# VH-VL binders against Eukaryotic translation initiation factor 3 subunit M (eif3m): the designs that were tried, part 9

Target 1, 160 residues: Eukaryotic translation initiation factor 3 subunit M (eif3m), of Schizosaccharomyces pombe (q09722r188to347)
Amino acid sequence: DDEQSFAFLLEAVKMDNSTADEAVRELVQRAVNSPKYFFFDDIVTLPPVQQLEQSTLQLLGILSGGMTDDYVSWVAENHAHCQHQKFDEDAIARKMKLLTIASLATQAPNNTLSYGDVAKSLKIDENEVELWIIDVIRAGLVEGRMSQLTKTLSIHRSSY

## First folded at step 14 (VH-VL)

Design j1 (from y3 with light chain S28D)
Fold by ESMFold2 at other seeds, last read:
Structure j1 (fold): chain C 160 residues (1-160), chain A 118 residues (1-118), chain B 107 residues (1-107)
Amino acid sequence: as target 1 above (160 residues)
Amino acid sequence: EVTLKESGPALVKPTQTLTLTCTFSGFSLSDRGVAVGWIRQPPGKALEWLANIYWNDDKYYNPSLKNRLTISKDTSKNQVVLTMTNMDPVDTATYYCARLDLGYMDVWGQGTMVTVSS
Amino acid sequence: DIQMTQSPSSLSASVGDRVTITCLASEDIYSYLAWYQQKPGKAPKLLIYAASSLQSGVPSRFSGSGSGTDYTLTISSLQPEDFATYYCQQSYSIPRTFGGGTKVEIK
């Protein structure tokens, strides 16, 4: 199955610094395109991955510690790179929005994240925010309670 | 109301370095996602992209001119500066700066004509 | 570099005519294409981005279409103020490149 084959590939690259270039590129492509993979520190630090193109390393850095605006700026100059590497720009954009919310949740004062702050950071209409918060909770990146009346997320735990 | 204005010398001698300043208002390079680019147009000829600089200081250059171009910004002054070394008469053109939005040049300055001759 | 070839290089048309300008890319640019209008002595003005998206404040008589390597700018009913040169520009690959332009002259 896809999760088992991805986990096997990741472990194979971790175990062998001289892993074939094709396998390293497959790992990165699957990780960036996957709707279920979020922890890019595990990938960016691998020695064979560090030998990839600088544009790819920039993307992995954004996925490991950046925000949506970092990705939007990068992709505007890297459309051809994404096509050549078979990176799905839309899948990555969605992932970046989830990671951005997770990052905001980790930094939220009083463990309270306003829908307004999410909308501002993602550059979306505030009425779209609840769907994204549901998705970030389902992804396991944040645990918390939404309040329709205060338009906030009370954070119990953030994994990012 | 977004505006950009180019400034710099109208006349440059061959081998000299050209310095152009783009001064803009209505936006800031402290705004996440914003970029400013430079484009030139020789008289009667096609437009040529030169360089872009992003809010996060990422820079992109036309590879054919990379060794001659330097782009920088001063966010506090709302300015972007382009330098081009070793000017030649073929570099005679109108030089524009423009704001990029989602990678597209949506607002342009009026342009400044730079003539390279002895 | 991706070469952008515009056709025609010039045309003459009457007020009210439907005008079509074609832009051909030397390789697939995946709809990362803009159209600009430039009047004499002025800077280009963005009309269309992402091949078919109309820029704010641009009249609805302008539209863009196409995919792959072939792109089209259409003016559905030419107006006197549409006398200008039109350029396409790809934003897919560095360096960004422009077409050679199409000069539209009002008869």
Scores: ipSAE 0.809, ipTM 0.918, lowest interface PAE 0.7, mean pLDDT 92
Fold by ESMFold2 at other seeds, look of step 14:
Structure j1 (fold): chain C 160 residues (1-160), chain A 118 residues (1-118), chain B 107 residues (1-107)
Amino acid sequence: as target 1 above (160 residues)
Amino acid sequence: EVTLKESGPALVKPTQTLTLTCTFSGFSLSDRGVAVGWIRQPPGKALEWLANIYWNDDKYYNPSLKNRLTISKDTSKNQVVLTMTNMDPVDTATYYCARLDLGYMDVWGQGTMVTVSS
Amino acid sequence: DIQMTQSPSSLSASVGDRVTITCLASEDIYSYLAWYQQKPGKAPKLLIYAASSLQSGVPSRFSGSGSGTDYTLTISSLQPEDFATYYCQQSYSIPRTFGGGTKVEIK
């Protein structure tokens, strides 16, 4: 039912640009914290969202097209803002790793993404990469085949 | 090895603009996630943060000095530049630049002493 | 601005002593805190980040602890090279702010 109430809230804000500021802020908070919401272009372009604080708009921009390093740099200067807005820094960090893999997949030459490139971009041990790739596939952001032998992801499709 | 070095005038007259250059090696501001900051320390006093600049050109300033400070970078020269307008004797301090990693100042330059006096 | 209050402002200790230095933040800083060591005429050196994480190359006799508003730097067995001034610094909110320092001197 949290998914149903979020979908209702999102639709209400999309249909009525005069939606109360409290509802717009709740929409943004729930979207950034949600483990299941990934497509922030639909939120950042809404006129009432564009009236929010500059720090919030920067975060939404990172979520719509940035990578983990963009978020890590932003949050290092915005810890207090996250506390005040009730943004879950760890949930967003996890989401950004998934979105980063999706971005790398879209840009991967020859539709092949090496585990080494993922590890470098996420700044993690290469031995951890397959867990993250499984998660990004489960999230529906990337379709592809993993190969432990070649340590690559062969990309069939990226939705991001 | 990572090193940073501050350069600029040792003596500045009141009302003049101070320009400080941080030249660094062992890292680049083209490296994603990297930042350089400026901190000052008046003689015998506590440290005061001034400004940070990030690899993606995001900039953050101490609000009490924001109208006086400008930070910029030249990634190809491995340099960060700080300008501070309308210098006053109270601005006499050692000025440091430092690399930030994950928001913490992990490597500092040796500092340069700037005296503001007529 | 978040004010960082260090205590004591100075202390005298002997080699081998256990030394503790405290840092009180004016509001919760959620462990976004660093400790620095500064010797006369030198730049600060990072010892501890994220309240309790030891920076690479720093001796294990240094440790950090605390949460909320209350943070502590501990030197388990003071060495001759540890006589210096120590600063805490919060990275939670802009502007980043430093404590006033704690000078550790030879008894």
Scores: ipSAE 0.789, ipTM 0.908, lowest interface PAE 0.8, mean pLDDT 92
Fold by ESMFold2, last read:
Structure j1 (fold): chain C 160 residues (1-160), chain A 118 residues (1-118), chain B 107 residues (1-107)
Amino acid sequence: as target 1 above (160 residues)
Amino acid sequence: EVTLKESGPALVKPTQTLTLTCTFSGFSLSDRGVAVGWIRQPPGKALEWLANIYWNDDKYYNPSLKNRLTISKDTSKNQVVLTMTNMDPVDTATYYCARLDLGYMDVWGQGTMVTVSS
Amino acid sequence: DIQMTQSPSSLSASVGDRVTITCLASEDIYSYLAWYQQKPGKAPKLLIYAASSLQSGVPSRFSGSGSGTDYTLTISSLQPEDFATYYCQQSYSIPRTFGGGTKVEIK
């Protein structure tokens, strides 16, 4: 199955720093496109990954510690790179919104994240925020309770 | 209101280094997602993109000119600076700076004409 | 580099005419295309971005269409102030490249 082949590829690259360039590129392509892979520190630090194109390394850096605005700026200069590497720009954009909410949740004072702050950071209408919060919770990045009365997310746990 | 203005010498001799300054108002390069670019237009010819600099200091250069160009910013002065080495008469052009929004040049300066001749 | 070929290089038309300008890319640019208007002695002005999105403050008589390698700018009813040269520009691949321009002259 597709998840098993990704796990095998990831472990192979982790165990052998001389892994063939095409296998390393396939690992990165599958990781950035996957709706379920979020922890890019594990990939960006691998020695054979560090040998890839600067544009790819920039993207991996954004996925490991950046926000949605970092991605929007990067992709504006890298559309052709994404096409050539078979990076799905829309899938990555959605992932970046989830990662941005997770980062905001980790930093939220008193474990309370306002819908207004989410809308501002994602540059979306505030009425869209709850759907994104549901998605970030389903992704396992954040645990918490939404409050319709206060328009906030009370954070119990953030994995990111 | 967003405005940009180019400044620099009108005349440069061959082999000299050109330094152009873009001074802008109505936005800041501390604003996330913002960029400024440089474009030139030789008299009667097509526009040619030169370089972009982003709010996070990421820089992109036209590969045909990459060893001659340096772009930098001073966020506190609302300025972007372009330096181009080893000028030649073929570099005679009007030089524009522009703001980029989502990768598109949505506001341009009025341009500054630079002539390269003896 | 992606070559952008505009046609025609110039045209003459009367006020009220429908004008169409074509831009051909040497490879697929996935609608990462802008149209600019440049009047004599002035900087270019963005009209259309993302192939078909109208820039704020631009009259609705301007529209963009196309996909793949073939893109068009249409002026539905030409006005006297539309005398200018029009350029397309791809933002798909570095370096960004411009078409050679189409000069529109009003009879």
Scores: ipSAE 0.814, ipTM 0.920, lowest interface PAE 0.7, mean pLDDT 92
Fold by ESMFold2 at other seeds, look of step 18:
Structure j1 (fold): chain C 160 residues (1-160), chain A 118 residues (1-118), chain B 107 residues (1-107)
Amino acid sequence: as target 1 above (160 residues)
Amino acid sequence: EVTLKESGPALVKPTQTLTLTCTFSGFSLSDRGVAVGWIRQPPGKALEWLANIYWNDDKYYNPSLKNRLTISKDTSKNQVVLTMTNMDPVDTATYYCARLDLGYMDVWGQGTMVTVSS
Amino acid sequence: DIQMTQSPSSLSASVGDRVTITCLASEDIYSYLAWYQQKPGKAPKLLIYAASSLQSGVPSRFSGSGSGTDYTLTISSLQPEDFATYYCQQSYSIPRTFGGGTKVEIK
């Protein structure tokens, strides 16, 4: 039901460039906080979204094309903005890790992404990497096969 | 080993523009997630934050001084430059640059004293 | 701007004493608070970040606590090298602001 209400809100904002400010802000808040929403190009390009605060537009830009370190740098200067907008900093941090793996997968030479490179980019222990890869595959952002023997992800498809 | 060093004039006349350079080693502003900031301390008084510049060239200024401050970087020289216009005797302070890591100023330069006087 | 009020402005204590310094923010800063030590003629040194996390290389006698608007720095057993001025600083909102400082003197 929450997924259906989000889809209706998104379509309402897409159809009406004069959408009320409250609805636009609710759309953005739900999108950035949602553990299941990943494609921020669809939001950042909407004309009423482009009228929001510069800090919010910066976050949407990071979510549409940035990596974890972009978010960590931004949030260090924007904690108050997140509180005022009711952005869940931890939920967004998790989303950024998944998006970072997807970006690395898209850029991986020979369609092979090492666990070591993931650990380095996310600044996590290598023993945590496989759980994050499972999550990025379940999110539908990457398709591939993991190998514990070689500690790599062989990429079949990246949707990001 | 991470070090930072401030350089610039020790004496500035009122209305002049101050230019300070922070030269650092042991890290690069090509390193994702790092930043350099400027802080000042008038003699015997509390610290005041001035500006931060990030590896991706994002910049943040103290709003009370925004019209007077410009921060920039030269990544190839490991330098950050702060320019402050229209100096006044109340701007007399020790000026520090510092590295930010995870949003906190973890390594500071030794500071440079700038006196604004006729 | 968020005002940071430190108490006391100065104190004298003996080696081995437990010392507490308080920092009051004018609004909730959600534990985005750092503590710095500054010795005469030297740059500040980071002691505590995120209200309670000990910076690498800082002795365990230093600790930070608090939430909301009220924060404390504690030195569990004061040492001669702890003579310094201590500053709190919030990093929740721009501009980052510092407290007025607490000067700790060894008797």
Scores: ipSAE 0.799, ipTM 0.912, lowest interface PAE 0.8, mean pLDDT 92

Design j1 (from y3 with light chain S28D)
Fold by ESMFold2, fold request of step 19:
Structure j1 (fold): chain C 160 residues (1-160), chain A 118 residues (1-118), chain B 107 residues (1-107)
Amino acid sequence: as target 1 above (160 residues)
Amino acid sequence: EVTLKESGPALVKPTQTLTLTCTFSGFSLSDRGVAVGWIRQPPGKALEWLANIYWNDDKYYNPSLKNRLTISKDTSKNQVVLTMTNMDPVDTATYYCARLDLGYMDVWGQGTMVTVSS
Amino acid sequence: DIQMTQSPSSLSASVGDRVTITCLASEDIYSYLAWYQQKPGKAPKLLIYAASSLQSGVPSRFSGSGSGTDYTLTISSLQPEDFATYYCQQSYSIPRTFGGGTKVEIK
């Protein structure tokens, strides 16, 4: 019921610039916290969303085109804002790692993304990289094949 | 290994603008996730946070001083600059710059004493 | 602004004593708290971050505890080099704010 409720809320805000402020805030909160929502350009461009607090707009911008380090820097200055808005800092951190891999995959020369580049961008040990790549593939953001021998992801498709 | 050093005038007259430079080594503001901040301490008083600047040029200011402060960086020189306008004797303090890592001030400069007096 | 009230403002202690310093925030700061040591004429030195995490290179006799609004710095066995002023600082909300300090002096 929560998935259907979110979809109706998103469509209602898309169709009506005069949507109540509480509904707009609920949409943003649910999108930001959701493990299944990744495409924030659709939200950040909505006129009633553009009227929200600057801190919220900064977060949506990071979710639209930033990397994990952008989020880590932002949250270090915005812990109180996250508490007040009921943004789940850990859920967002996880989402940002997946979005970072998807962004790296889109930019990867010769459709090959090294585990070293992923580890550097996410600030994790290389031995954790394959688990994160599995998660980004499961999320539908990237299609490809992993090679532990060459420590690379060969990218077949990136939908981000 | 990681060091920061503040430089600027020791004496400033009321109404003048203070410009302080933080020169650092052992890290770069091209390193993603790092920041440099400014903090001051009036003699015998508590510390007061002034401003932070991040590697991605995001800036945060103490709201009580926002209209008086400007923070900027020059990554090629490993420098951060703080400008504070309309100085007053109550602004007399030791001014520190510090590196922030994960939001905490983990390495501080030695500080520079600035006296505001006619 | 979140007010940080530090107690006591000053204390006298002997080498070997257990010392506790209290920091009270005006609202919940969710453990986004640091402790600093400052010796005369020197810059502050980070001791504890995230309320209870010991900074690298800091002796294990220093510890931090607490949650919500109430936080404590403990020095389990005071050493001669520990006579200094100690400050708490919250990193939960802008502006970051510091306590008024606790001066630890020789008895």
Scores: ipSAE 0.805, ipTM 0.915, lowest interface PAE 0.7, mean pLDDT 92
Fold by ESMFold2, last read:
Structure j1 (fold): chain C 160 residues (1-160), chain A 118 residues (1-118), chain B 107 residues (1-107)
Amino acid sequence: as target 1 above (160 residues)
Amino acid sequence: EVTLKESGPALVKPTQTLTLTCTFSGFSLSDRGVAVGWIRQPPGKALEWLANIYWNDDKYYNPSLKNRLTISKDTSKNQVVLTMTNMDPVDTATYYCARLDLGYMDVWGQGTMVTVSS
Amino acid sequence: DIQMTQSPSSLSASVGDRVTITCLASEDIYSYLAWYQQKPGKAPKLLIYAASSLQSGVPSRFSGSGSGTDYTLTISSLQPEDFATYYCQQSYSIPRTFGGGTKVEIK
């Protein structure tokens, strides 16, 4: 199973700081490409990961605390790096939109996030926002209630 | 309306350091996703990319010139500064700054001619 | 560094002609390519980005095509204001590199 193989790699690298460079690179590749992995602080802090190329470390930093615009700027200078490392640019772009919504939700005043603020941050049409919010809830990053009348998300819990 | 304008000396002696300033309006480097770059063109020759600086202060340099180039920004003044050390007559060129949007140079300054001669 | 080989280096054409300019990259650049127009004494002007996307304000007689290593700029009906030098530029890998240019001259 691909998920079991990933979990094994992650635990192996966590327990053995001398893990082979090839295994560390495979872990990072799988994590950045995975539609289901979101918590990059667990990876960035690993000593063997910190030995990777600065371009890779920049991407991991963006995935751990940045927003969509950080990624768009980074990838514009790193297309060749992504091809060489087998990073799926589109998969990462999608992940960054979900992480951006989760970050906005954590910081939303009065636990209320407007669809307008989401559209602005993701640079998308407001009529696309609700589908992205459903996706971020299904990913388990945010719990809350959507309101069509007020075009807002009322946040109950944020895991991010 | 987005505009950029280059300023600096027209004449530099060999071995001196060139300092160029790009002053721009109609956008800010506090705008997320935006960058400014420098490009040069020797007389009658092709364009050569020099460096880019992003809104988040990420910097990228042409590796063939990396030891000689420094790029920086002053967001409050809407300025980007390029320094190039150890100038040589082969560095004689028109120097342009340009805005990058999604990685492409979509608006250019008028350029400033820099001659390197004794 | 990725070398961009542009052909022809110059051409002569009449108003109304269809003009085609070719750009060859030394390796796959995955359509991260721009085309610029430059008139004497002026800065370059972006025409095409992402190989085929027309920049805002650029006339529809300009079009870009290609993939992999082979890219083409086409001017479907040359106008008097189109006599200029044209450059391709790849944005796939650092350093960004430009082709040597194609000078389009009046017959």
Scores: ipSAE 0.820, ipTM 0.921, lowest interface PAE 0.6, mean pLDDT 92
Fold by ESMFold2, last read:
Structure j1 (fold): chain C 160 residues (1-160), chain A 118 residues (1-118), chain B 107 residues (1-107)
Amino acid sequence: as target 1 above (160 residues)
Amino acid sequence: EVTLKESGPALVKPTQTLTLTCTFSGFSLSDRGVAVGWIRQPPGKALEWLANIYWNDDKYYNPSLKNRLTISKDTSKNQVVLTMTNMDPVDTATYYCARLDLGYMDVWGQGTMVTVSS
Amino acid sequence: DIQMTQSPSSLSASVGDRVTITCLASEDIYSYLAWYQQKPGKAPKLLIYAASSLQSGVPSRFSGSGSGTDYTLTISSLQPEDFATYYCQQSYSIPRTFGGGTKVEIK
């Protein structure tokens, strides 16, 4: 079970600030590539993680509090770093779109997020927005109800 | 219409510091995802990348020149500034600024020729 | 630093000719490659990005291909305005590096 082995690795690094470099790098690689892991503030604050390369720390910062445009800018200068660290650029790009919607949902005035605002922030066609919103709800980051009539997401709960 | 224009001295003496300004229009460094870079071309030679600066103030430098280069921006003036210390005749080149889109230099300025001699 | 080796360094061609320019990277650059056209006294103009994607406003007679370390720019039917120097450039690794250029001259 890859989820259980990841959870054990995360707990091991949390319990021991002098964890071996190989285990710390494995944790980061699995976290950034995982389609199911979203809470990077738990990782970026770990003392052994803070000893990693500046480029890796920049990525973790983007994953913990940034948006899609932050990642697109970072990756444009870090393709080689991603190859060396075995970071899956496409998996991370998808994760960043979900995290961006979750961030917009948390900040949405009157708990209402327009499809137009999502499309602008993700730089996608508005016709693609509803599929992304379905995915962010399935990921458990946002609870809410979509309206095709008003082209909005009414937010009931945001966990991000 | 996106345009960029380089300005600065045409002649610099050895050991002096070169300051170049890129003034652009048709986009802003307040626009998320945009960047501006500097590239030079010695007469009759290949292009050499110098530095990039992003909308979020992230900066990237050619490692061979890192200790000599500083890049900065003034978003309100639509300007990017490059400084290069300890100029030498080998640094004689046309200096270009360019907009980056997705990491590719898609629009270039006309270039400014800088000659380093005593 | 990734070295970009262009060949040929120059060539002579006639209007209507098919022209092929090759760029060899010293290591895999995963298709993070651009092609530029530069006319004398002018700034470079982006033609191709991501190895094979045609930049907006560039004529379809230009195409890019290749992967790994080997990349090619093709001009399918050379026009009078295509006589210029062409450069490849990798955007995979810092520092970005350019090839030495290929000068395409009129025969």
Scores: ipSAE 0.825, ipTM 0.923, lowest interface PAE 0.6, mean pLDDT 92
Fold by ESMFold2, look of step 18:
Order: structure tokens, then sequence, then C-alpha cells
Structure j1 (fold): chain C 160 residues (1-160), chain A 118 residues (1-118), chain B 107 residues (1-107)
């Protein structure tokens, strides 16, 4: 019942600006590590969250509006911070790739995102792209159709 | 081919501000994920990390230098500049700039020797 | 700050010898460690990153190993061009810190 306890914690922090520091830190740690939580603007704008360490605020900013390269640069200087805060570096790296595809999808000309552009943005081999697109669709961030013939994603909706 | 070169004064007096410029080629700080850092080595002593600056203008400093350091970049000139205030004879060292790739210093400049003496 | 302790501070070896240099961190650095080679009058050269990954262009006789606080650099068959000073450096925590160096000399 981990999802229900997270939703309860999020609502508690939203309702009460004087929420205890331990609860705010638990909220952030669980949101950052969760494979199912993607909308960090709702967290970063909370007044108790804004009192956290600069390194944590930088990460939340990257999660709310950045791309994979922003995270890779940040984590290279923040390995110890992640260990101390119990942030799962690999879980966050995966989340950032999904969020990057969602961002590319909302900006794609003619609602068409090429596999080549995804591969370049994620710095992965083009043969890996389709698996990542499947994951971003499963996460509910993008709706669309893949074409192996044209190596493109035709975007129907993006909710990011 | 990636190269970096340090330039600046060979001599400074105590209390003066040191300004060092790193000019590089073969890469750009407009390239996402790239950083440049500064490291120094006093004669016969261990290396000491000073500061890093990233493509997105994020900056990281060695805390022991208590805001004596300022790092900046000019992406159009392929330059990174380090200033260090209130120089002291203990700051006498060879100063290097280096490219960071994935957080590791993979290409270094040749270094420039800075002597602090009255 | 994380203290990096290298040993030995110097060693003498012959061409063809297997050389092992150790680096001890004052706390776990989770394999965020690099090894550098520095020859007199020259800048350091990256050999190993992430504790065990060989940098492009570095001969395969160099290898890195270790985890936690204990790391080693091994040269499997020492060559004339390998006589230099070697440094470890952790990239786990700010500030990045270096070991004191190990000077490898001709016997």
Amino acid sequence: as target 1 above (160 residues)
Amino acid sequence: EVTLKESGPALVKPTQTLTLTCTFSGFSLSDRGVAVGWIRQPPGKALEWLANIYWNDDKYYNPSLKNRLTISKDTSKNQVVLTMTNMDPVDTATYYCARLDLGYMDVWGQGTMVTVSS
Amino acid sequence: DIQMTQSPSSLSASVGDRVTITCLASEDIYSYLAWYQQKPGKAPKLLIYAASSLQSGVPSRFSGSGSGTDYTLTISSLQPEDFATYYCQQSYSIPRTFGGGTKVEIK
C-alpha cells in the first residue's frame, strides 16, 4: 500500500505549511525514487519543500523542467548527496529519460518525433529507442503510434 | 583534437587578485553535459581541486577556499576564467584547467606556474 | 573532506615487473575513483575512471580494481615509459580530493 501512503503524505504536506521536516524529506525522497511519479512542479512549489538543501532543490528543478543531460551533470557533483538523502541515482536516471521523451514529444514539429532525435537526446543507440517509447506510453505521459517503417512516433496526445 | 591552455601572470604579490584564463578547442561549452574545471599543484605537493563550471552555467567550488574563487565562462570565445582573491605565498602552484566528461577530468592543459611573492 | 591515502609513497621496480599501488579512502566512495599518471614537468594523464574503466588510448597493462574504501592500480608488466608518479582521486564528494602520490622509479 505504498501508493496510498504516498498520496496521503503528499496531501498532508499540501494542506499544512508547517509540516515537520522529516515528513517533507520523506515526501521528496519517495517522489524522487518512485517509478510512477512524474509531476514535480506540484512538489517543488510547496513552501516547506523550498526550505530544503540547495542540491535537493536543484534536482527537483531538473525533474520539473530539465532533460537527461541536466541530471547527468548534476549527479556527477552530487553522488554523496544522493547517498545521504537515499536518492536512487539509477531510478532517477530512468525517470529523466522518460521525461525527456515526453518533453521532446510536446515540442515535436507536426506531432512527429523521429527515433533519431530521441537517440541523440538520450545518448543511446537508435535500436534502443522503441523500448523507451513503449515505456513512456505505458507511463501515461504520451499517446501515439510507432512506425518501424518511418522510424517515427506519431503523437496523438502528450500530458507532460 | 581536444586541447586546453592556461594563461595569466607568472608573478603576483600577496593580497592581489589572480585571474587565469583557460582557452580550449575541440569542444564547446554549448555541448550538453560538458564541464571545465581548475586544479592546482604546489611544487612537490599533491593536487588540489578548485572549481568546476558546467555547460548550463552550474558552478561548484572547493569549500576550503571560502569564496576566494569565482569561475565564469564565455562560450563564444571558448574560454573559462578563474579569479582567486587575496593571494598568499601558500597559493604558489602550477594551475591547470581540464575538461570533465561524465564527472572525470579526461583532458588537461599544460599548466601555468604562478608564484606569489613580495 | 574525504582523505585519500596512497601507499607506497615510492617504489623501485624493474622493467617487466608487476606493480601494485593502493589507495585508501576515509569513507566509502562507491567506486567513484580515478587514477592519473604524471611525468616530470607534464600535466596528469587520466588512466582509469570509475575505479576499473580503462581510458581510451591507455595500454591494457594498466588495470584498476577495488570497492568501498580500498582501491588498487596494477601495471601487469612495467614498461620504460611507465616510470612516473601516480595519483588517485575520488569524485564521490565535494571537494574532489587526491591521494599524495606514488613515485615509481627504476631499480
Scores: ipSAE 0.788, ipTM 0.908, lowest interface PAE 0.9, mean pLDDT 92

